# Designs tried in a protein design chat: VHH binders against q89az9. Part 7

Target 1, 320 residues: q89az9
Amino acid sequence: MNLNGEQKSAVLLALVGIDKAIEILKELSIQEIENIAKCMSYMDVISSITADLVLSEFCNEVRINKDQNISFINNNFIISLLKKVLGEHHAVLLLDKFKNQKNISDNIKKLNLINPEKIVSLIKGEHPQIIATILIYLNRNHAANILSYFEDNLSLDIIRRIANFSSLKKLGQEEFVKIIDNLINKYQNSMLNQQGIVTAVELLKLIKRDQETKILTKMFSSDKVLAKRIKTKMLEFSDIINLDDVYIRRLIKVFPLYELSEIMKVEKEEFKKKFYKNMSLENTNLIKNYCSKKIFISNDLIQKKRNNLLNSVKKILYNS

## First folded at step 1 (VHH)

Design c12 (framework vhh_surovatamig_d1)
Fold by ESMFold2-Fast, scan of step 1:
Structure c12 (fold): chain B 320 residues (1-320), chain A 125 residues (1-125)
Amino acid sequence: as target 1 above (320 residues)
Amino acid sequence: EVQLVESGGGLVQPGGSLRLSCAASGFTFSNYAMSWVRQAPGKGLEWVATIKQDGSEKDYVDSVKGRFTISRDNAKKSLYLQMNSLRAEDTAVYYCARGDEYFQMLYDSGDFDYRGQGTLVTVSS
């Protein structure tokens, strides 16, 4: 990968050793030293290949073993270097400052990888100023996508705040770090809960039917919300034929007849009879006429229609 | 459309009392923490007090603790600041602001988040 001048300088100083690096840094301004130290604090590891490329550009033939990596963050070298050049107190304060800035940058990178819709669900309850500040630090395209999910009044408020953005005070920066960290933790906890539901469903499908029934029955008594989430994940298309006729009649009232006709074209006769028993003669004849036609429907399209039907069933059973 | 209108300022002698009021409109008042912010002559904006959405928690700058009391009436969409034992140092234009103390600490200026026109409090003999 391409490295900027500050990153190349940081790599070079790490490679020449403490004593020589100190002599070089004494010739630089405090601002230049801070810029290099900041780059060092943002670099976790570099490969020996990258180090060799930097050395080659500096007209130095010194070689490092090709299987080794260099770490800047966990290297006592950086701490010793800065303490000797800037003094112990100033060096510690500078390193702490850079670690805080790196933490903000790392958390923002994580947010850039999360889908806009999910970020909206996490931040829509936050103060508009916090939302505006988050959007300022995100990639412009990502921020624009997130903004598009908000209602007009909130979007106007957020854009106005972005347009009038000044700067963050020291305490404000520390508080913002906590806010972002809490949002990342909420997202991770949400993902762990989703994985847990998938695992629970897989385990329940593998145990004996009697044990599954007992566990779900007891769960409905103690935690109805969890029981509903598990049951909605467990419901499959093959379960529809076993539903009470009352639910089939409710489904027919809300599900588009044309989509149902497409599904019926490929389903078994027993499935068709279950629905025909619960619908008008008029609608039954329309479906039978469609099924008699030699119309090809792709397997992918049928699968999507079947999923639409299953989702409608889930809404009727568990979102009532 | 969002408006905050402050009132209740005036001239008082040291040790006196004043009650400031703020009438809010154009937003769901009960969904926001509210703050009082002040600007003394020749100085920057200073956060004074914050009250949570439901009035359950209140916070103050150290210099006014025990002397000032922030309160709100969500039914009337109003914010109040009861100021007792006033000092010359309390002389400032007081602003009603939407948002909590953390919002006010994030920025150099408190005029960023829907604050009103302000009300002048002068403490002098």
Scores: ipSAE 0.000, ipTM 0.255, lowest interface PAE 13.9, mean pLDDT 74

Design c13 (framework vhh_7zox_3)
Fold by ESMFold2-Fast, scan of step 1:
Structure c13 (fold): chain B 320 residues (1-320), chain A 121 residues (1-121)
Amino acid sequence: as target 1 above (320 residues)
Amino acid sequence: DVQLVESGGGLVQPGGSLRLSCVASGFTFSDYAMGWVRQAPGKGLEWVSDIYSGGSTGYADSVKGRFAISRDNAKNTLYLQMNRLKPEDTAVYYCTKESTWDLIYELSGYAGQGTQVTVSS
């Protein structure tokens, strides 16, 4: 929220109007102009409050009265200003540079928030140089987690490319921006498609159970693919205890006993009894012995194990 | 002095085939990954295929199943076998050392004249 001197200068120049801004910018060095122009290019909108604060600070400093309108501020203003001060060619080069840097920065911030497994699914088909470049721009911990999902030969290739990286040339930067934009668009489109199913699930959970069952049954007969997608999305960890014993027995045969014991350490007795009823006395005793030990397991690890169990349940119920 | 000389382009009908060659000199060919990029009129450079020193290959989705990259280390020569050609494959084809985005763009200014492939009926 606090503006530095360059940002305040950018706001002030926009407010004085193009003719006066040109006069002021002609007195500055090329580096100073670039710094101010960079700030302007990253500003989407200047609020009336921000503009008033900058004007008040300036007027207090020089003791002048001023009344200005923020309606000067738009992309055409910046373009026209730079062309008149720096000339057409130099202005175009600066605007392109700022646009590419902003796009890369914004998209990298978005990628840092996306789960590593999802990023792997989005980039696994990309050229190793593109993967290497993405990892260079990401947070080190995030990049390391993503790298761990690739096979040894590909990981070696990627690390070799990272070690030999010097810089992106202009054409390489432009192509990289396009590739990152496409990846973000693929992710957003995937999220939008998923949101429709999520909305349907939420609505179905809010209606009477009789209506829900009738709708899902009719859907299954008319559109089995959609019905399976919705049913898979509706299954939650809390539903496991209500499964028929047959499915619990199938789950126990395929799910690792040690991982199950870790989950059991934090679950309610009712959940434990459901599983114990469906396993051997030997396995029951092994889990009980583990649960009696004062071994600390982090909440993150427990939640990961719970998700693993839920995914195994989904495979058993809906894989047919 | 790194030199790459492309050849083998020409005019073909849709569904036809061409084999491109690239003779390399000025470096230890067998130690480097090599690749092909193309540039259609009014378009930017598009990556087509890579082949690593160990023989592993990669292809752009637009050419998978139609093109085959290969190399002859004894002759310092890179090849691209192009099958089932489409009008959209019309471009100047350039071979590249290392086939990285940075190197591809750097080499576009001096990677020979390339070889023109025109697919039309």
Scores: ipSAE 0.000, ipTM 0.141, lowest interface PAE 21.2, mean pLDDT 73

Design c14 (framework vhh_7ubx_2)
Fold by ESMFold2-Fast, scan of step 1:
Order: structure tokens, then C-alpha cells, then sequence
Structure c14 (fold): chain B 320 residues (1-320), chain A 124 residues (1-124)
């Protein structure tokens, strides 16, 4: 099963009900009780099938009462259990601590899924101590990638803070949860705004070209940032051939020649001529030589390289 | 080595007052948060109050107005002034080094940071 011993113990205690669980837990140390409670608070809802499998693993002929309503791992059970065993105030404080730790863990998992460049844009304005704390909780590889985006002086300050890190106090944990929640909300709002841009682009592509041009022109006058974002999203590979030669020359300087040669192998002559007139004879001959060879490249790889070229174009034109 | 010694407990009648003291040694007392905890017969430990190095306090609502935590950094001593004592206040009272977070960690397995306790009995 996917459950460890503590998780299986938590399931079994939930199944026997509060009265019997209290009797069992009185035989355990405070440390053991808190470990089980922490496990309960972090577990997902357990299905009756999983509970039955845990129960069936208990091969000793122990009396287990199944007549009870099945309510797997809920906050009321944990609260009642801890209050009876540890006392009301200690139970409340412990549950509050577990809630904060769970919130941090859940949000950190979300941050580990966001690309490093985006994380940098979200946290660059935060105090170095907050950045250091975030990096401590992130996956090591992910944290290292994020750290690489910072200047040497800031990176040094962050590493120093990581090396000297102590545990967060109760109020510090609450504040940290709030900061991470705000970062996640900011990211989610950014994603919702990105979906809005996609919808706007799709609508603009469906209206007449003249109307699209008028709307974008007026938008540049009133909201240059929005207009730039929409234009960036609207740009397609087929548009590259219509770029001014100045941009083609800039593109050639930054885009790998080998990747360009792979794209050129499958592109139309008009596309090739646009690039050839803007590059050296030496580079032109290297590409032509590559195109003459019978080397097969998968359609998926070609599309990936075309997307790489388009992304380079977007960076040159729109600077983000 | 951290040493905490509680004193000032005893038998008192309902409505009475007691002042508990905790003598601290083996660490720089003025740099640390300090906490009072109690444990009643047959019950788990209950947090009472925490005081910061600078004197800011955090207290349990059930004892608010009756109990006051304070400290004397010059004497390395923590105090708990208890007034209007009730039979429900009967417990062993412990002094602990650290903040609320340290208190919670102490009860998860590391008990080195609390003293032996002083008994308070409220009975007529």
C-alpha cells in the first residue's frame, strides 16, 4: 500500500472510534500521540477500500468493531482526541501548528511546479530572509536554479541566511504562510490574466484584419503594456518572413546555426531566401550543405525547433 | 547546561494568591522567550503564558485577568503572579525556556527545556 506504519495506525484509530482510540493513546507517549495526530492532519480523505485493506493487513485475531459510521480522518476527531489526551490548550496550540506546517508544505509543492524564471519575478521584491526561507523549503535543484538568477551580492546574502537559519517562531510561521499564500494568489491571477490574453487573441484573429489593426493601434496609445502582450501572443511562425531585415540579422546573431539549419531543411524557398540575404556567405554555405544531406528529422523535433526560433523572435521584438 | 528551578507553590484557599518564581541558569536568560505551563491531575499539559526577551506577553484567555507573567533579566528570574485562584487551577506548574514554538517542540520529544515544576493546590 501507499501508506506507512503511522498512516495505517491513524486509519485504524479512526475506525475504532474516539472512545477506544483514547484508551489506546493513553498507553503512548506524548511524542507518539503528536506524530499520529500530525499524520492524521496531513492525510487525504481515506476511502473505505483503503481502510478495508489496512484492516485486512491486521492478521491477528483482534476484536475490531465495524458497526460504527465510517468517518475517516476529520478535524473534529483529531481535536476531540487531542483534547482528551493532551488537554484543551495544548491540543489547540498543536493543531494550529500542524495547520500552519501543512499550509506551508502544500504551497511549497505548488511553488516547486512553477518554472524558476517565474518564481524569480514573484520573489525578487521580497526581503532576503524571506527568499532564503522559501529556498530552504523548495527542492534543492529548483532552489539552485532560482538562486542562479540573482546577482552575486544578493546570492551571498541569501546563502549566508540559509547557513544561519533557525526554526520559524509561531508568529513567523503564520506570517510566512501569509506571504506564500500571497505569492500563489499572485501567480494564479497572472495565469488567469494569461487566459484572458489568449481569449482576446482568439477573438482578434476572428475579426476583420482592418478592425484588428485599428483596435491594436488605439490600444498602443492607451495601454502599451497590454498591446505588447497581445501582439506577442498573436505572433506566429508564418509572420517571421514579414519581419524587417534588421530583426532577421539580430535573430541570426543569437539563434544557434545548427538549429536554424534543421529548420531550413523543411522550410519553403521564400523563407530560406529571407535568411540567406541577411547572413554571411560562410554561414549560408554551411546551411546549404546541411540541407543537401539526407538526414531525417522527426516532425516533433522540427516543431520544437520552430517554437524555439519563434520564442527568440518574440524576445527580440518585445523584450520580455 | 540549562537549569530551570520553579518555586513558590503550595496549598492555598479559593480566592487566594500565589507568586511563582523560576530561577534560570546555564544560558543568557535575557536573550530568550520564557513560558509557563501547567499540568492538572489526569490531564495533559496546558500553556499559560509566554514572555519575550523584551517583555511582551502572550497569555491564555482562560487565565487572562487573573495571571500575570513577568521577568527580571538582572536576576535571571521568571515570575507568574496568580490571583483569584480556583480549585480548577490545581496543577503542577512548569517553567520552560523558549517561545510558543519551542514549547510545542518540547512536548513532541525534547523535555530538556523545562524545570521539575512546583505544585499548586487550591482547596478549602
Amino acid sequence: as target 1 above (320 residues)
Amino acid sequence: QVQLVESGGGLVQPGGSLRLSCAASGFTFSDYYMTWVRQAPGKGPEWIATISSGGSTMRDDSTKGRFTISRDNAKNTLYLQMTSLKPEDTALYYCAKGSLEDYLEMFTGDLDYRGPGTQVTVSS
Scores: ipSAE 0.000, ipTM 0.085, lowest interface PAE 22.2, mean pLDDT 73

Design d01 (framework vhh_7pa5_2)
Fold by ESMFold2-Fast, scan of step 1:
Structure d01 (fold): chain B 320 residues (1-320), chain A 123 residues (1-123)
Amino acid sequence: as target 1 above (320 residues)
Amino acid sequence: QVQLVESGGGMVQPGGSLRLSCAASGFTFSSYAMSWVRRAPGKGPEWVSTISGSGGSTSYADSVKGRFTISRDNAKNTLYLQMNSLKPEDTALYYCAKDLYYDSSGWYEFDYWGQGTQVTVSS
């Protein structure tokens, strides 16, 4: 772990205990105390190796037991320490500030993991000032990708707001946290809706085939989009042979030839013919050559390769 | 090099019995599942039976269940097929095979290195 000066100070304060830490902190400025307290609020545990490195750097001390983990940094320690140093009123204000900053940081980390197209769909209706503020806190590459989805006039407005940004006041920070939490909740709800399709597929697979067919046929007549989504999710390996040649050709372009060769070694002639008529003579000959070899392929490996092929088919059928 | 040598075929009357043997060499026999595959005159290959490397698991084609028994002797590197209650429809060239994937629908691709042994069931 590579620690900065404030993080090393936080580790040392945790190691010396509350009474000595109070004595040290009383000699520091309010800004220095704020920086150290912020670091402490983000640290849940320190390893004996990290503690040993910090002690070696500042005190030239060596710890023999390097397997020991230290979890002395907790909310009660920080609260007690700050109250004794700053007084109860100032300690509460400082802790509230750090809690809000941590919530913003955690939510921004979540947003950086969400696909740019999805973020655009979630924030398109927000005021340009809110969009600008979100982009300021995101990773630059991620923010640039999101910005690229907006109309030129909106992009210009957003960039102007970013250029003129100074800081969020406390009230603005609280409101911003609520807006970001709402966006994260909307994203999670959209993911739960996709899980609903998975649940429907699982239930349909467990009922009688006749009833399944009747339900899907009636659904196709009333809601084609939902029926198509469910049918695509229900696709099994045995269905691949019935796909239009266009999809087989797309599949061959993206699926690794060697993996296809492994699958082809154990598949029926009808399956092989379906693929061979949709591929080059060169690739057909490479697969036939592999299939003629006396090579062992385990059942587990074949099932894994078959699942990989099926997943590639499902991705192609989504028409992305 | 892998070698499989089948033996024990012959002519029998309907209801008769035969025991086929396959002598394996060139690989670690106990590490591989082994199968019997047959080809009747004018027909494609048909999977008959498979046995796991340890001998703990066996599977059979529906056409031979209850009549045929697959077994192995790992100390002798030998695979066996005990064929009872033979029918005219069992007439075929029987091959010993390794490195075969088996599923409930059967398989098309089969690896066999033996010359096969002829089984003829007629009066």
Scores: ipSAE 0.000, ipTM 0.079, lowest interface PAE 22.3, mean pLDDT 71

Design d02 (framework vhh_surovatamig_d1)
Fold by ESMFold2-Fast, scan of step 1:
Structure d02 (fold): chain B 320 residues (1-320), chain A 121 residues (1-121)
Amino acid sequence: as target 1 above (320 residues)
Amino acid sequence: EVQLVESGGGLVQPGGSLRLSCAASGFTFSSYWMSWVRQAPGKGLEWVATIKQDGSEKDYVDSVKGRFTISRDNAKKSLYLQMNSLRAEDTAVYYCARDEYDFWSGYPDYRGQGTLVTVSS
């Protein structure tokens, strides 16, 4: 457990009590007070080990707390401290700033865990400045993957905005928090709907085959859209070979032929023939030439490529 | 040398119709799947419709299903797109394309110069 100077200072100030902490903080700059207060706002509980480390490092004449159990940093302490040191007006402004920064940070962590493709579906209608701002705060690899889904003209606009970006001003921070909160809520609502479909598919696969067929047949009659969604979700990689040629042709337009060539290296001849009859002789020869090379591709990478192909198929069938 | 020449574009009001034509030369037209692709102002290329060598299979982007019809005449080496119930969002330059894509980039290996379709009142 390593604490930076600001975090150690926050722990020490919490340990000495509010009256003494105020005396110490009055000797610091507004910037230093802001940094310490920010650290305190992110800390909820201080372990006895952490307290002991801070006390041992900065101890001169200070006695260790009797109980060594410190659960002291809370909003009431922070509010009281800031009001006493900075005055009520400045304390309110600083607390609002911390809340906005914490909310942005927490929501960005959530966005980094969401698949790039799903983020694209949520933000593709947003102004390029908003998209650029979101990408700036995301992990670089995640942002790059999201950017790759946009058209060249939009990607150029977004990159230019990123290159010219400075920190968000107060009004921009407030609007950005609202936009990110709405995005997270939209994703959670979408996930609940997707979870319902997934649950339905799992249940259908567990019931008797005759009952499954009866349910799906009746569903096609009453709710064709829902039946189509469920059937698409039930699709397996082994089903690809049974698709009509028109779907294979559509798949070839949206799935990179280079990635397809990697999959072809390990697939059965029947699978290869299905694709080759739907390609030019020239593209067929390019894939065959790649397959003849003694290039090792890991089993894990092949499975990932297969899942990519299957996902592309599911999108085509859902939209057909 | 492969050549594709589009014609039939123009200005039309919403709800109107247009028929695009494409004359192909320099390759065995009857041996290739053919497509129509479009590019709206400020947007990338969007695939619109595809037709099999013999015309037995056809596919469309969802936004044009029921409104557009792709057809071909192998004897005349011509590809057609009948566009009905046109909408403002159909405004684009329309390209005739041989349905083979660059291995790495996904860009059509051969397409024409395009014909502009503007849907406005």
Scores: ipSAE 0.000, ipTM 0.358, lowest interface PAE 12.2, mean pLDDT 75

Design d03 (framework vhh_7zox_3)
Fold by ESMFold2-Fast, scan of step 1:
Structure d03 (fold): chain B 320 residues (1-320), chain A 124 residues (1-124)
Amino acid sequence: as target 1 above (320 residues)
Amino acid sequence: DVQLVESGGGLVQPGGSLRLSCVASGFTFSDYAMGWVRQAPGKGLEWVSDIYSGGSTGYADSVKGRFAISRDNAKNTLYLQMNRLKPEDTAVYYCAKEGYYDILTGYSDAFDIAGQGTQVTVSS
């Protein structure tokens, strides 16, 4: 366990007891006290082994039983210590500040694990100053990936704000904590809803078709968004022909033309017409020329291509 | 009932800009994808842009890089910022709400186009 000087000081102060710690802290500057208190607030527990290592470095002959641990999360010790040294008012403000900084740090770690595309969807409606502040706290690679999704004018505004950033004042930190907490909660609720939808689909597939249809039809009248998400997960290849033209147009933009041509070779005329209606004449002619050739494609390959198309459809519908 | 009221159209010179607005009522605006479709004189309806409830956007190739769609869910309002306008952008622009679609029954409602639209004329 490698401890820096501030961490070693925090361990030593905890070991000497509150009365002696107060005497020591009174000899330090307010900034030094704040730095040590911050380390204490972020440390959970130290083992007697870690305490022994710190003590040995100070040429101390005191030995601690290896089965005993010292807790820095004892609020009574930390609060009492800071109140006695700094006064009640300053101690409370300092502890609140550390709590907010820890909350920000923990939530930033969670944001670093979320896909950049998802973060963009959550934050693109936020003020550029909020976006800039989030990006400052994220890993540089992650922040750069997120920034790449924004238009040039917004990216310029964000970079200018980052370049001019110094620090958040207390009120700004409190508001930022709320914003970050809301983003994490929106993401977690989205993940819980995703698992719930999978479970609902599995249950619906196990009941009779007529009951399934009745439930989903009633759901469309009471909760259209939920019904759409469930039906998207239940979507089969045969349902593609019934999609609104807007979804077919989106699909054509993201799905490879050659792969679509392979599917078109074996599909019925009505399926082909649905797609041709929503694409350029040039692309339509390319597909028709491919379909006119006497090229054999295995049933296994066609099924794989059909599954690829269906997965692209599900991705488009799930995100809407 | 669903009501969509478009505004912001007008006469503009090539290279100019216009911002269209659409005020929606009669449904939970935040739950639906919204879009813009246009009809040029003597032509059919052409999809211009859409924005999903989650905020993801799409654009017709003819307008990519020039138009920007956005929404304000608190005001039930859809916007279309139109930059670097061309004579071929001359059309009546209609605000559209995503229609009801039932995948299992095959029932489909196209985009709900309400009101008279807003005229955009780009001329020298």
Scores: ipSAE 0.000, ipTM 0.100, lowest interface PAE 21.5, mean pLDDT 73

